# Designs tried in a protein design chat: VHH binders against DegV domain-containing protein DR_1986. Part 5

Target 1, 281 residues: DegV domain-containing protein DR_1986, of Deinococcus radiodurans (q9rsy3)
Amino acid sequence: MSIAIVTDSTSDLTPEHLAALGVTGVPLYVLFEGQLYQDGVQLSARQLVEGVRAGKAIPSTSQPSPAEFAQAYAQALEHADEVLSLHISGQLSGTVGSARLAAQEFGGRVTVVDTHTVTLGLGLQVLRAAELVRAGQSVPQIVQTLERVYPQADLRFTVDTLDFLRLNGRIGGASALLGGLLNIKPLLVVRGGRVDAGGRVRGQKKALADLAEHVRRYVSQHGGARVAFLATVGGEEDRAAVRAQLSDLHFQDMGDHEIGAVVTVHAGPGAVGVALEPLSA
Short names: E, the ipSAE of ESMFold2; O, the ipSAE of OpenDDE; V2, 0.75 times the mean of E and O plus 0.25 times the DockQ between their complexes.

## First folded at step 1 (VHH)

Design D2 (framework vhh_8dlx_2)
Fold by ESMFold2-Fast, scan of step 1:
Order: structure tokens, then sequence, then C-alpha cells
Structure D2 (fold): chain B 281 residues (1-281), chain A 124 residues (1-124)
């Protein structure tokens, strides 16, 4: 049975990478001063950051409509027997709900998965699903594998300010980190589908060292890992600094990735992180 | 089992008014911001506005003079009144329930539940 994969723009995989994989990405929206912009289509992360710098308004986000998912599913089913639809955590976005509503009209041909993560946490699950489709696995087999992988998967990051997560309601358990002193940097994780506290350190250099040490520890504990390095606009040099601390370590390098406009609304500019998963289920 | 069911769509002539309804069930309606969102054929999503149980409301600035959002918490119903309809108002109109989130500059955020939508066609 042929399987098409659909994901959303919060996977932060580039349009070129999605096209190479044969994966359809459905864009979420940035709401900025009353106007909706499609993530990566009508508004890039750079344009969003420039807009925020030019004004004082903090943007918000909106999920794709059920009609947009229905269109994506209908198009995918023109060249595939089934659709596997992988999305940002239902605790961070209404996206999986829109996808599930659309899926009801396709008679069981569309399987919607809440990945319990975001950005390259989701992107790594999309890459793994694509690999398993190429290996000839069925949708139930792929879903079972993803359900074994996601409890071991890890997303750890640092932000310049908690304001973007707080003002958009996605701070989750990291609200425990509010009220820090000057020069204290929060360390954040995505755990159980939401943002949570990962620690606190003094200064940016200590935060970057924490991210590098976290990768080293994960690789040691799991006998290897797939690792993606993440940054929002303004975090690129710090992302390179984390990578440079790991030149002696052997892992499967999944590349350097720019966090897209929608996720940037919640993390803010200058954020740096790592997404990790085990080599196998 | 949260459900949102839109009604009141159909074909209307330019310049006329139309009122859409959204019947909500499966949650405490009075505790949540409710939204109207629309999508014209071949276009992206457009946020119309929202309303809280207190009657506080925020609108898309480009639509502010053309629409009124109201609610009846005794019947768990959300309304959208549209006036002076134009061909460009042809769209699927969605009722949506907001997550517990903070609004900045009166804007909307993510929705945890949507209705299936009601089609409004403005034609002569």
Amino acid sequence: as target 1 above (281 residues)
Amino acid sequence: EVQLVESGGGVVQPGRSLRLSCAASGFTFSSYWMHWVRQAPGKGLEWIGNIYYSGSTFYNPSLKSLVTISRDDSTNTLYLQMNSLRAEDTAIYYCAKSLYTVYYSGGSTEFDYWGKGTLVTVSS
C-alpha cells in the first residue's frame, strides 16, 4: 500500500527538504497586527523578526483550517493509498484537532498522529516516518515505532527571554523559571507535549555549554543519537558554538536548522537548541 | 466530545446582511473566548474577531465596521452579524474555541476545536 506523509510547517524542515522527501507541509499562520501570514510562504522567520523589531507588538499564531487539511489529504490521495499525518503537540497548537476533523471525511485512509513535540523534534519524526515508508512498513507499524521513539526523544533549548512563551500562553511548566535575576538564562525542554523547565545558568556561555553537555550525555546513555541543531534568527553563531563543542563526539548529524516564523513567535529571536532521538526504536 | 456547529450560511445578494450562528456543546461555554475565522476560495485564513463571556470583543481592523460578534451563554450560541456583504466576503466561515492563552494587541491565538464551517456565497 502506498503511503503519503503530511506534516505542518512547525516541523521546520525546509520546502526543498520536504519536496525531496515527497512530504506535504501544511502551513500554520502568524497573526501580526491583525493580519494572518502563512508560515514560510507569506512570512519568513527573518521578516517576522524584522517586523517585531520595527514595532512593539508581539505576534501570535493560528493553526491551519480543517479545509486546508482536507485539500492536502485529497491531493495526497491522488497518488497514494493512505496518508500518515504528523503534527505539532496538541498541547502547543490546535493543529492536530484541525487535522483530525478533516481526516473524518476520508473513510479511515488518513491516520493523524500527535507527535508530542515541535520544530525538529517533529521534523526528526517526519524523517523517520519517511524512512520507514521507504522500507515498506505499514501505517500501524510506523505509528508503533514512533510511539516507541517519542518517549526517548528530546528537545532542549535556551531563549533570550521567557516573554514570547509567556505572552502566547506556551510557557507551560517553565513558568517556574519566571522572576530570575539579571544574566540568568533559562534552559527549557519539551516534555510530555509541553514546554517545561530544564534548568537555569548564569550567562549565555553557560547555557551553550549546557546544551553541548546534554548532547554528550544523551549520546553516551543511548549508545548514539540523531542530532539536529536549531536556532531562531539571531542564534546562528551560538548554534555554531554548541556544534563546535561536540567535534570529538560521534553521532548521526541531522544538520543545522533555522526555526521558522510560527515557532519563532513562541521562542523569540536568538533562541538556540538541540533535538535528539535514538538511532533506532 | 466538544462540538461546534455553524449554521446560517448560503447564497446572499451583495449589499445584504447575514447572521451566522454557532452551537457549542461538550464544554463550559462561558469560560472561553470564542472566535470567528473565514477562508475564501484559494486564499489563506482570515481572523474575523473574538468575544469573551463578559461581552469583551476584539476585531480584525480591516473588518471592524462590517461585523458584530455576540454570544448567548444561556443557549451556548455564538453569533456573527455581517452587514453590507460584498463578493469578496464569499468564504467558509468557522466558529472556533480558544485555548487558555494570553491575547496581545487584541489578536487571536490557537484554537483547540473548530466547527466544520458554513459556506457563504455573495453573488448577484
Scores: ipSAE 0.012, ipTM 0.474, lowest interface PAE 8.8, mean pLDDT 87

Design D3 (framework vhh_7b2m_4)
Fold by ESMFold2-Fast, scan of step 1:
Structure D3 (fold): chain B 281 residues (1-281), chain A 124 residues (1-124)
Amino acid sequence: as target 1 above (281 residues)
Amino acid sequence: EVQLVESGGGLVQAGGSLRLSCAASGFTFSSYAVGWYRQAPGKQRVVVASITSGGDTKYSNSVKGRFTISRDNAKNTVYLQMNSLKPEDTAVYYCAATYQFTYDSSGHLTYDYWGQGTQVTVSS
């Protein structure tokens, strides 16, 4: 029995990477300047950031419809016996709800998974699922593996301002970090499906050092790791600075990734982070 | 259990006013965004107004300038003040709440919890 993988655009894997994996990505939307744009198709993160920097209002985002998921599932089932559908946390988006509603039309052939994460946290789980499909594992075996992985998975980042998370209602437990002193940088985590406080440091250099130290600690505690380095537009040099602090550390390097338009609406420009998971469940 | 209970609906003449209330229980109200939706006979449910946990408001173009949404966190209640009512405002009005801001493909907030609705009828 063959398995097709479907994910959403908040995985931040490029369309080229998804195509190479044989994975279908369903786009979320950005509402920007009164117009609705498909994530990464009709609006790039750079275009969005340029508009915001030029004084335009912070955008908002929306999930794909159940009809869009039903179309993706029908297309996938033309060349596969089953679909495994992996999505952004249900606490951050209604995307998994749209997917679950669409899945009801396919008689048990579509399995929908809430990954409890976003961006390369989701992207790493998509990559792992694709590896397990190639290894000949069944959907229940893959789901069981992902359920063992997600409690160990980690997504840690820093942002220039909490305004993007606050104004779009995704600040979660990190609201405890509002009203800090001058030059205090928030450290944020996504774990258990929501944004939460990871700490506070004074200055950007200490924030980058914290991200590097977090990778070292994770690798030590787990005997290795798969590590992806993330940045929104404007964070690329800081992403390189975090990586440079880890030149002596051995880990499985999952690459440097640009966060897409939808996730950039919530994190803002100049965000930098790391996504981690264990080598094995 | 999570509950949203709407009240304040009724029959009113065109040009009149009504104030709807939505009483919330079973969750930390002050942390939630709340919206008002309406559904006219034979039509789909559409957004009217919303207010964030921080007090920021948004209105649909059809009601902007006539309706005002507000909240009282001490009373776990959200209000919709409806002025200059028109016959086309006739609908069942629903209160909805969400902890996070997710939007549907049309750009409207997606809500986790819904009330049962209150009928508003505007005669001409």
Scores: ipSAE 0.000, ipTM 0.120, lowest interface PAE 18.8, mean pLDDT 86

Design D4 (framework vhh_7xy4_2)
Fold by ESMFold2-Fast, scan of step 1:
Structure D4 (fold): chain B 281 residues (1-281), chain A 125 residues (1-125)
Amino acid sequence: as target 1 above (281 residues)
Amino acid sequence: QLQLVESGGGLVQPGGSLRLSCAASGFTFSSYAMAWVRQPHGKGLEYIATISSSGDYTYYSDSVKGRFTISRDNAKNTLYLQMNSLKPEDTAMYYCARPYTLTWESGTYSYMDVKGQGTQVTVSS
C-alpha cells in the first residue's frame, strides 16, 4: 500500500523541502493587524518581525479547519492508498484536533499522529516518516517507530523575552521563569508536548554555550544524534555561534533552519535553538 | 523541469587539481542542501560532500577531508567542488545531487532525489 504524508506549516520545512520529500503541508494562520494570513504563503516571518519592531501589536495564531484537512486528505488519497498525518503538539495548538475530525470521514485510511513537539522537532519526525515510507514500512510500523523516538526527541531554545509565549498562552511551565533579574536569559525546552523551563543563565553568550553543551551531552548519551539548528529572524548570528562551538563534534547535521511566521508569533524575534533526535529508534 | 548539469571533469595526473561545476535549474536552488557523490567504474555510489542551503556548513567523507572543498553561489544557481591533491582512487564519474532528506551523513541512496548526467574524472595511474 502506498502512503502519502501530510503535515502542517509549524514543521518549518520549506515548501521546496516538502515537495522534495513528497509531503503535503497544511498552513496555519497568523492574525496580524486585523487580517488573517496563511503561514509562510501570505506572511513571512521577516514581515511579521518588521511589523512588531515598528510598534505593531504581537499577533495571534489559529489552526487549519477540519474542512481544510479533509480537502488535503481527499487530494492525497487520489494518488495513495493511505495517509499518515503528523502535527504540532495538541497541547500547543488545536491543529491535531482539526486533523482528527477530518480523518473520521475517510474510513480508517487516514492515521493522525500527535508528535508532541513543534518546528524542526516536528520536521525531523516528518523526515523520519518519509524515510520509513521509502523503506517500505507500513503505517502501524512507522507509528510504532515514532512512538519510540518522540520520548528521546529534544527541543531546547532561548528567547529574548517571555512576552510572546505569555501573551499567547503557550508559556506552560516556563511561567516559573517570570520575574527574573535583569540580563537573565531563559532556557526553554519542549517536553511532554508543552513548553517548560530548561534553566536560567546570565547573558546571551552563556545561553549559547548552554545550547552547545546540551548538544554535546545528547550526542554522548545517545551515541550520536540528528541535530537541526534553529533561529527566528534576528537570531541567525547566534545560531552560527552555537554551530561554531561544535566544530569538533561528530553528529548528523540536519542544517540551519529559519523558524516560520506562526512559530515566531510564540517565540519572538531573536530566538535560537536546537532540535535533536536519536539516529535510530 | 528539474535539471542538474555537471562540468569540469577530465584527465589529470596524480597530485593535480580540478574544479567541478553544477548548474541547477527548475527548482529554488537556494532552498536546498546540495551534495557531490561519485561512482567508480563497476562500484556503487559513494558520498563525497554536502553543503547547506545557505552555505554556512559543509560536511565531507573521510576519504576527501582536507583535499576537496564544496562551495555554492546561490545568485548563479551553481554548486562547485574544488579537488586538490588528486589520487588514482579518486577516478570516478562525479554527480551533482539534490538530497531527498535534510541529512548530509546518510547512505549513498539517501543523497539522490535528482541526479545529473555526471562528469568523468580520471586520475592517470
Scores: ipSAE 0.000, ipTM 0.151, lowest interface PAE 14.7, mean pLDDT 85

Design D5 (framework vhh_gocatamig_d2)
Fold by ESMFold2-Fast, scan of step 1:
Structure D5 (fold): chain B 281 residues (1-281), chain A 124 residues (1-124)
Amino acid sequence: as target 1 above (281 residues)
Amino acid sequence: EVQLVESGGGLVQPGGSLTLSCAASGFTFSSYYLAWYRQAPGKKRELVAGIYSGGSTVYMDSVKGRFTISRDNAKNSVYLQMNSLRAEDTAVYYCAAGLTYKFTSDSGYTYDYWGQGTLVTVSS
């Protein structure tokens, strides 16, 4: 039996990544200046950031409809026996709910997975699922593997401001950081499917050092790791600075990734992070 | 043309109250973080209170329970209600606005706009 993989645009996998993996991405939307834009198709992260910096209001985001998922599933099932659908945390978006509703029409042929993460945290799980499909694993075997991976999956980042997470209601447990931010750089994690406080440090240099040290500790603890380096627009130099601190460390390098428009609405410009998972599960 | 215009400063006795106002123009006020800073003679400028576009507030420890920051998006204004004033509250008070209060390599808040300042003197 053949398995098609569907994900959403918050995986931040490029069209080239998706094509190479044979994966279908369903776009989320950005509501910006009263207009609705498909993530990465009709509005880039750079265009969004430029608009906000020019004085436009911070945008909001919305999930794909159940009808859009049903269309994607119907199309995938023209060329595959089953669909495995992997999505952003249900605590961060209604996307997995829309996918689950659509899946009901397909008589058990569509399996929907809440990955409990976002951006390349989700992207790494999509890559792993694609590898397991190519290795001949069944949907239940892949789901079992992903259920072992997500508790070890790690997303740690720092932001220029908490405004973007706060205004869009995605700050989660990191709201504890709002009371003492003068000269303090917040460290944030995605834990149990939501944003949470990962610590506080004074100054950008210490924030970048924390991210590098976190990678080093994770690799040591897990005997290796897959590591993706992340930045929103404006964070590219700081992403490179984190990477430069790890030149002596051996890990599976998953590359440098730009965070897309939908996730940028929540993290803001200048965000820098790392997504990690174990080499095997 | 962007402006932040502060008003409401003056002389007040210890234990008294004062309300500072900051009127904004030339930007999308409702999207901005607004803050009140103060600078006492011979000291560095410090954050007193801040208010996010969604209404969440931040206060320095020494003013909690005494000062209240609020905003009126319809009037493009931010306010600082100061109660139980002390001699140590004497300072020039500044209104500041930023879409992001981002940290740079030199650290500290980066604001897009600053007001001219208004003097508050607490003495008998």
Scores: ipSAE 0.000, ipTM 0.121, lowest interface PAE 18.5, mean pLDDT 85

Design D6 (framework vhh_7sr4_2; at its last look DockQ between E and O 0.01; V2 from the best seeds 0.00; counts 0 for: pae O 11.0 > 2, unsure alone 62.4 < 65, placed apart)
Fold by OpenDDE, look of step 2:
Structure D6 (fold): chain B 281 residues (1-281), chain A 124 residues (1-124)
Amino acid sequence: as target 1 above (281 residues)
Amino acid sequence: EVKLVESGGGLVQPGGSLRLSCAASGFTFSNYAMGWYRQTPGKQRDLVADITSGGSTKYGDSVKGRFTISRDNTKNTVYLQMNSLKPEDTAVYYCATSYVQWTYGGDTKYYDYWGQGTQVTVSS
């Protein structure tokens, strides 16, 4: 049985990467200046940041419609027997709900999975799923693997300000970090499918050091790791700095990634982080 | 369309040096791993060196200390500096790009695209 994988644009995998994997990405939307833009198609992260820096109002985001998912599934099923659809945390977006509604029309041929994470947290699961499909595993087997992996996975990041998360209602447990002292940098995590506080430090330098140390601890704890390095527009130098601190550490390097427009709406410019998974599930 | 074009191959004497280049197009070069493989007729294609998007490198055992892989993201080019060349280095060298850090089976790395290859011949 052949399996097609569908995901959403918050995986932050590039169109080229998705194409190479044979994965279909369904774009979320950014409401910006009164218009809807498809994430990564009609609006780039850079365009978004430029607008915000120019004084434009912080935009909002929305999920794809069930009809859009249905179309993606229908197209996939023209050449595949089954569809595995992996999506951003249901606590962060209604995307998975929209996908599930669409899936009902396909008689069990579409399996929708809440990955309980976002950006390259989701991206790494998509990559793993693609590997497993190529290895000949069934949809149930893949889902079981993902269910073992995501509790062990870690997404940790720091932002310049919590304003973006706050304004867009995705701040979750990180609200505890509001009202901090000057030059305090929040350490954030995605835990239980939502953004949560991982701590706080004084200054960006220590925040970046914390991210690096977190990777070291994770690698030590798990005997290895897949590590993806993440940044929104403006965070590229900081991302490089985190990576540089890990030059002596052995891990599976999953590359440097730019966070897309939708996730940038929530994280803001200058955000930097790491997505981690165990080598094996 | 993804395109990889190798250059820099040729005939060189033992102990000599060559620098291979691979010009890439059709994708966001800086986001993806690049690699060099080599193959002789009738044998398996073997890893020479690869470099991740972040600059981490790996080398085949036989070329460690002699070969260096590097990349210039401003030029969408990956390089292979080959020093102290030996007759056993004679092969067709292929450039490859990998969108996925994927290993299956017996540590075989999956690459999505390959160049046409360039011949390297080391002979006195």
Scores: ipSAE 0.008, ipTM 0.313, lowest interface PAE 11.0, mean pLDDT 90
Fold by ESMFold2, look of step 2:
Structure D6 (fold): chain B 281 residues (1-281), chain A 124 residues (1-124)
Amino acid sequence: as target 1 above (281 residues)
Amino acid sequence: EVKLVESGGGLVQPGGSLRLSCAASGFTFSNYAMGWYRQTPGKQRDLVADITSGGSTKYGDSVKGRFTISRDNTKNTVYLQMNSLKPEDTAVYYCATSYVQWTYGGDTKYYDYWGQGTQVTVSS
């Protein structure tokens, strides 16, 4: 039985990367200045940041419709016997709800997974699922593997400001970090499917060192890691600085990634982070 | 056509045991969560137990510790082992299935297909 993978644009795997994997990405939307833009298709993260800086408008986001998922599933099932559909946390977006509603039309051929994460936390699960499909595993076997990996996976990041998370209602437990002194950098995690507080440090240099040290501790504790490095527009040099602090460390390098427009609406420009999974499932 | 066929019901004394089986056909069994519900006349169906395709289980409060759900994907069969049976366990037991949903550590939320049911009677 052949398996098609469907995900959403918040995986922050580029359309080119998804195409190379044979994975379908369903775009979420950015609402900006009265227009809806498909994430990564009609609006890049750079275009979003430039538009926000040029105008007074506050962007927002919305999930794909059930009809859009149903179309994606019908198209995927032209080439495959089953669909595995992996999505941003249901605690962060209605996306998985839309996917679940659409899946009801397909008689068990579509399996929908709430991954409880976002961006490359989701992206790493998509990459692992694609590897397992190529290795000939069934949908239940793949989901069992992802379920074992999830408690050990981490997504850790810093943002320039909590304002974007607050304004769009995704601040979660990170609200405990509101306020503070000048030059205090919030450290954030995704826990329980929501953004949560990971601490605060003074200055960007210490925030980047904390991200790097987290990777070191993770590798030590798990005997290895798969590591992705990520940034929103404006965080690229800081992402490189985190990577550079790890040049002496051995890990499976899952690459550098740009966080897309939808996630950037919530994280803001200048964000930097790491996504981690255990080396083996 | 989706078919769910229950078996193993019958008459048993209080404190006794029964094992229910549900043979499934007409769909890709390994993709479906499976469940057992029970119903007494005039009442809605109550959850007894369910099991995801990945093997995670959930039980109704009144049967925890006494009943065990399991599945065999090679035989397309789900089972309910019922121990320490009580008169209040008397009901028609239905096998059910739905499309599979996963949240990590979570149980299946929907059931779209039901079997004909098998009667379990617990009396002296």
Scores: ipSAE 0.005, ipTM 0.245, lowest interface PAE 10.2, mean pLDDT 85
Fold by ESMFold2-Fast, scan of step 1:
Structure D6 (fold): chain B 281 residues (1-281), chain A 124 residues (1-124)
Amino acid sequence: as target 1 above (281 residues)
Amino acid sequence: EVKLVESGGGLVQPGGSLRLSCAASGFTFSNYAMGWYRQTPGKQRDLVADITSGGSTKYGDSVKGRFTISRDNTKNTVYLQMNSLKPEDTAVYYCATSYVQWTYGGDTKYYDYWGQGTQVTVSS
């Protein structure tokens, strides 16, 4: 049985990378200045950040429709026997709900996974699923591997301001960090499918050092790791600075990634983070 | 057409055991998540246990260590082994299936099809 993988644009894997993997990405949307844009297709993260920096209001986001998922599934099933559909946390977006409604039309040939994560946390699960499809594993075998990996997976990041998460209602447990002093940098995690508080430090240098130490501890605790480095527009130098602190550490390098427009609406410009998972389950 | 049929319910004394079965048809069973829920009159349905297509299991806090969910993909059947039964386990037990793999447990809003239920009564 051949398996096609479908994901959504919040995986933050580039369209080029998804195409190389044979994975279909369904775009979420950004509502910006009264216009609706498909994530990464009609609006880049850079264009979004430039608009916000020029004084425009913080945008909002929306999920793909069930009809868009049904179209993607129908097209995938023209050349595959089954679909494995991996998506952003159902606590952060209605995307899995749209996928679920569409899956009802396909008689059990579409399996939907709520990954309980976002951005490269989701991206790493997509990469692993693609590897397992190439290795000839079945849908139940792939889901079993992802279920062993997920409890060990980690997403940790820092943002310049909590306003983006707050205004769009995705701040979750990190609301406990509101009302801090000037120059306090929040540390955030994705845990249990939502954003949560990971700590707070004074100053950018300590925030970047925290991210680097977090990678070091994770690698030690798990005997290795697959590590992706991520940033929104404006965070690229800080992402490089985190990486530079780990030159002595052995891990599987999953690359440097730009966070896309939809996720940037929630994290804001200048965000920096790391996504981690074990080498094998 | 998805169809779920529960069996194995009945009357049992406290401390006893029952094994519930749910026979499924009309879909690719091995690719779906399966769950057991229970409902007492006047209350909402609560998760007893669920199992993903990959075999990962989650249990409601009140049944952990006493109940075991399992599946047999060759028979298109999900089971609930119920040990050390208590009077508070008395309820109608429902089998359910979902298109969504819910890695850390279930929410009734993600379950798409439900069986008719089987009554379990624990009394002396």
Scores: ipSAE 0.440, ipTM 0.762, lowest interface PAE 2.4, mean pLDDT 89
ESMFold2 (binder alone), look of step 2: mean pLDDT 77; pTM 0.757

Design D7 (framework vhh_gocatamig_d2)
Fold by ESMFold2-Fast, scan of step 1:
Structure D7 (fold): chain B 281 residues (1-281), chain A 124 residues (1-124)
Amino acid sequence: as target 1 above (281 residues)
Amino acid sequence: EVQLVESGGGLVQPGGSLTLSCAASGFTFSRYALAWYRQAPGKKRELVAGITSGGDTVYMDSVKGRFTISRDNAKNSVYLQMNSLRAEDTAVYYCAAEKFTYVTEGGYLSYDYWGQGTLVTVSS
């Protein structure tokens, strides 16, 4: 049986990469200045950041509808026997709920997975699922592999300000970091499907050193890792600085990634992070 | 031009040993994961052993403890040391280079590279 993969735009895999993988991406939306924009299609992260820096209000986001997922599933099933649908954490978005409602119309041909993560954490799971489809694994085998991988998966990042997470209600346990001292940088994690506090340090250099040390610890604890480096607009040089601290370390390099518009609404400009998963399950 | 060239196959008696080599050219070898696959007549191609760019290894259950995969980045080569060979190890062995092209702004997915294969026959 052939398997098509569907994901959403918060995977932060480009439309070009998704097309090359044969994966369908369903866009989330940004509500900015009274207009709705499809993530990665109608509004770039750079345009969003430039608008906010020019004094526009921080935007909000919304999930795809069940009808949009039903359309994606119907189109995928024209060329495949079944669909594996991988999505942003149900604790961060109603996206997986919309997908599950749509899946009910397809008589068991669509399997929906809550990945318990976001951005390249989700992106890495999509890449792994595509590998396993190519290797001839069934949907139940792939789901079992992802269920073994995700508890070890990790997403750690720093932001310039907590305002973006706070104003859109995604700050989670990182609310403990509010009201810090001058020049304190928050460290944040995503584990178990929500944002949480990962620590605090004085100054940007220590925040970048923490991210590099976190990669070293993860690689040591897991005997290797697949590592993606990520940044929102304004974080590109800091992402390169984290990478440069790891030139002596052996890991599978999953590349440098720009965080898209929807995730940028929540993280803000200047965010830098790493997404990690084990080499095998 | 990307090339993977296998060598070291041949006829060996049960309980014997062989070392397979795979020489690579045309890509940045140190950045790729390498693997040995095999295909016996009438069967699908299966993963025997893999080694990541960082040196971590994986093995098929039936070869654990008997086979060892290694790499030499200076020589652009990957090796499979096969000990305690059994009749069921008879197959054409293929070298493969597997890489995710990382997702960058406007990037795209890279493909596996494959060699032509080398025959291993375990028979008395």
Scores: ipSAE 0.000, ipTM 0.126, lowest interface PAE 17.2, mean pLDDT 85

Design D8 (framework vhh_7xy4_2)
Fold by ESMFold2-Fast, scan of step 1:
Structure D8 (fold): chain B 281 residues (1-281), chain A 125 residues (1-125)
Amino acid sequence: as target 1 above (281 residues)
Amino acid sequence: QLQLVESGGGLVQPGGSLRLSCAASGFTFSDYAMAWVRQPHGKGLEYIATINSGGGSTYYSDSVKGRFTISRDNAKNTLYLQMNSLKPEDTAMYYCAKGTYWTISSGDYTQFDYKGQGTQVTVSS
């Protein structure tokens, strides 16, 4: 039985990455200045950030429709026996709900998974699923492995302001960090499928040091890790600075990644983070 | 048409240095991890070094760590291997290899989907 993998654009895997994996990405949307744009196709993260910095209102986002998922599943099933569909946390988006509605039309051939994470947290689970498909694992075996991985999966990041998460209703438990003093940098985690407080520090240098120390602790605790380095537009140098602090540490490097337009609507420009998962489950 | 063309091999004395190059074409070089692997005469393929798509992380086999350096120039679609303190045991055909994905952290050959023609390195007095 051949298995096709479908994910959504909040995985922040590029079209080139998805093509290399043989994975189909279904785009979410950004509502910006009264116009609806497909994530990464019709509006880049850079264009979005430039607009907001120029005084435009913070945008909002929307999920793909069940019809868009049904189209993706029908196309995938033209060259595969079954589909494994991996998505952003159901607590952050209705995307997994749209996917589940569409899956009902395919008589058990489509399995939908809530990954309980976002951005390269999701992207790493997509890569792991692709590796397991190549290794000849069945859909139930892959789902069982991902269910063991997601409680250990870790996404930690810092943002310039909590306004993007707050205004779009995704601040979650990080609302406890509101009302900080000047130059206080919040540290955030995605845990249990939602954004939560991870701490706060004074100044960007301490925030970047916290991210590097978090990677060290995770690697020590898990005997190794897969690590992806993340930034929204404006965070690229800071992402490099986090990486530079880890030159002595041995881990499986999953690369440097730009956070896409939809996730940037929620995190804001200048965000820097790390996504981690264990080497095996 | 996907191509990897290795060059820079040759005869060198023990303790000498060589720099290998690999010219890549027919794919978006900057999207993929790359590797150097070698095959001594009459033996199997041996992993030497890998580098991720952006060049920010590298991995080396224990046999070459501290002596060899892998690097890449994405603007020129070129992969390099700087080989210092060469030993007779380094004698092999050296191949440039394309990763299946943008990252590779091990010498697992299932993570490579293409290998070039090779360039011969001979370390002898």
Scores: ipSAE 0.000, ipTM 0.244, lowest interface PAE 14.5, mean pLDDT 87

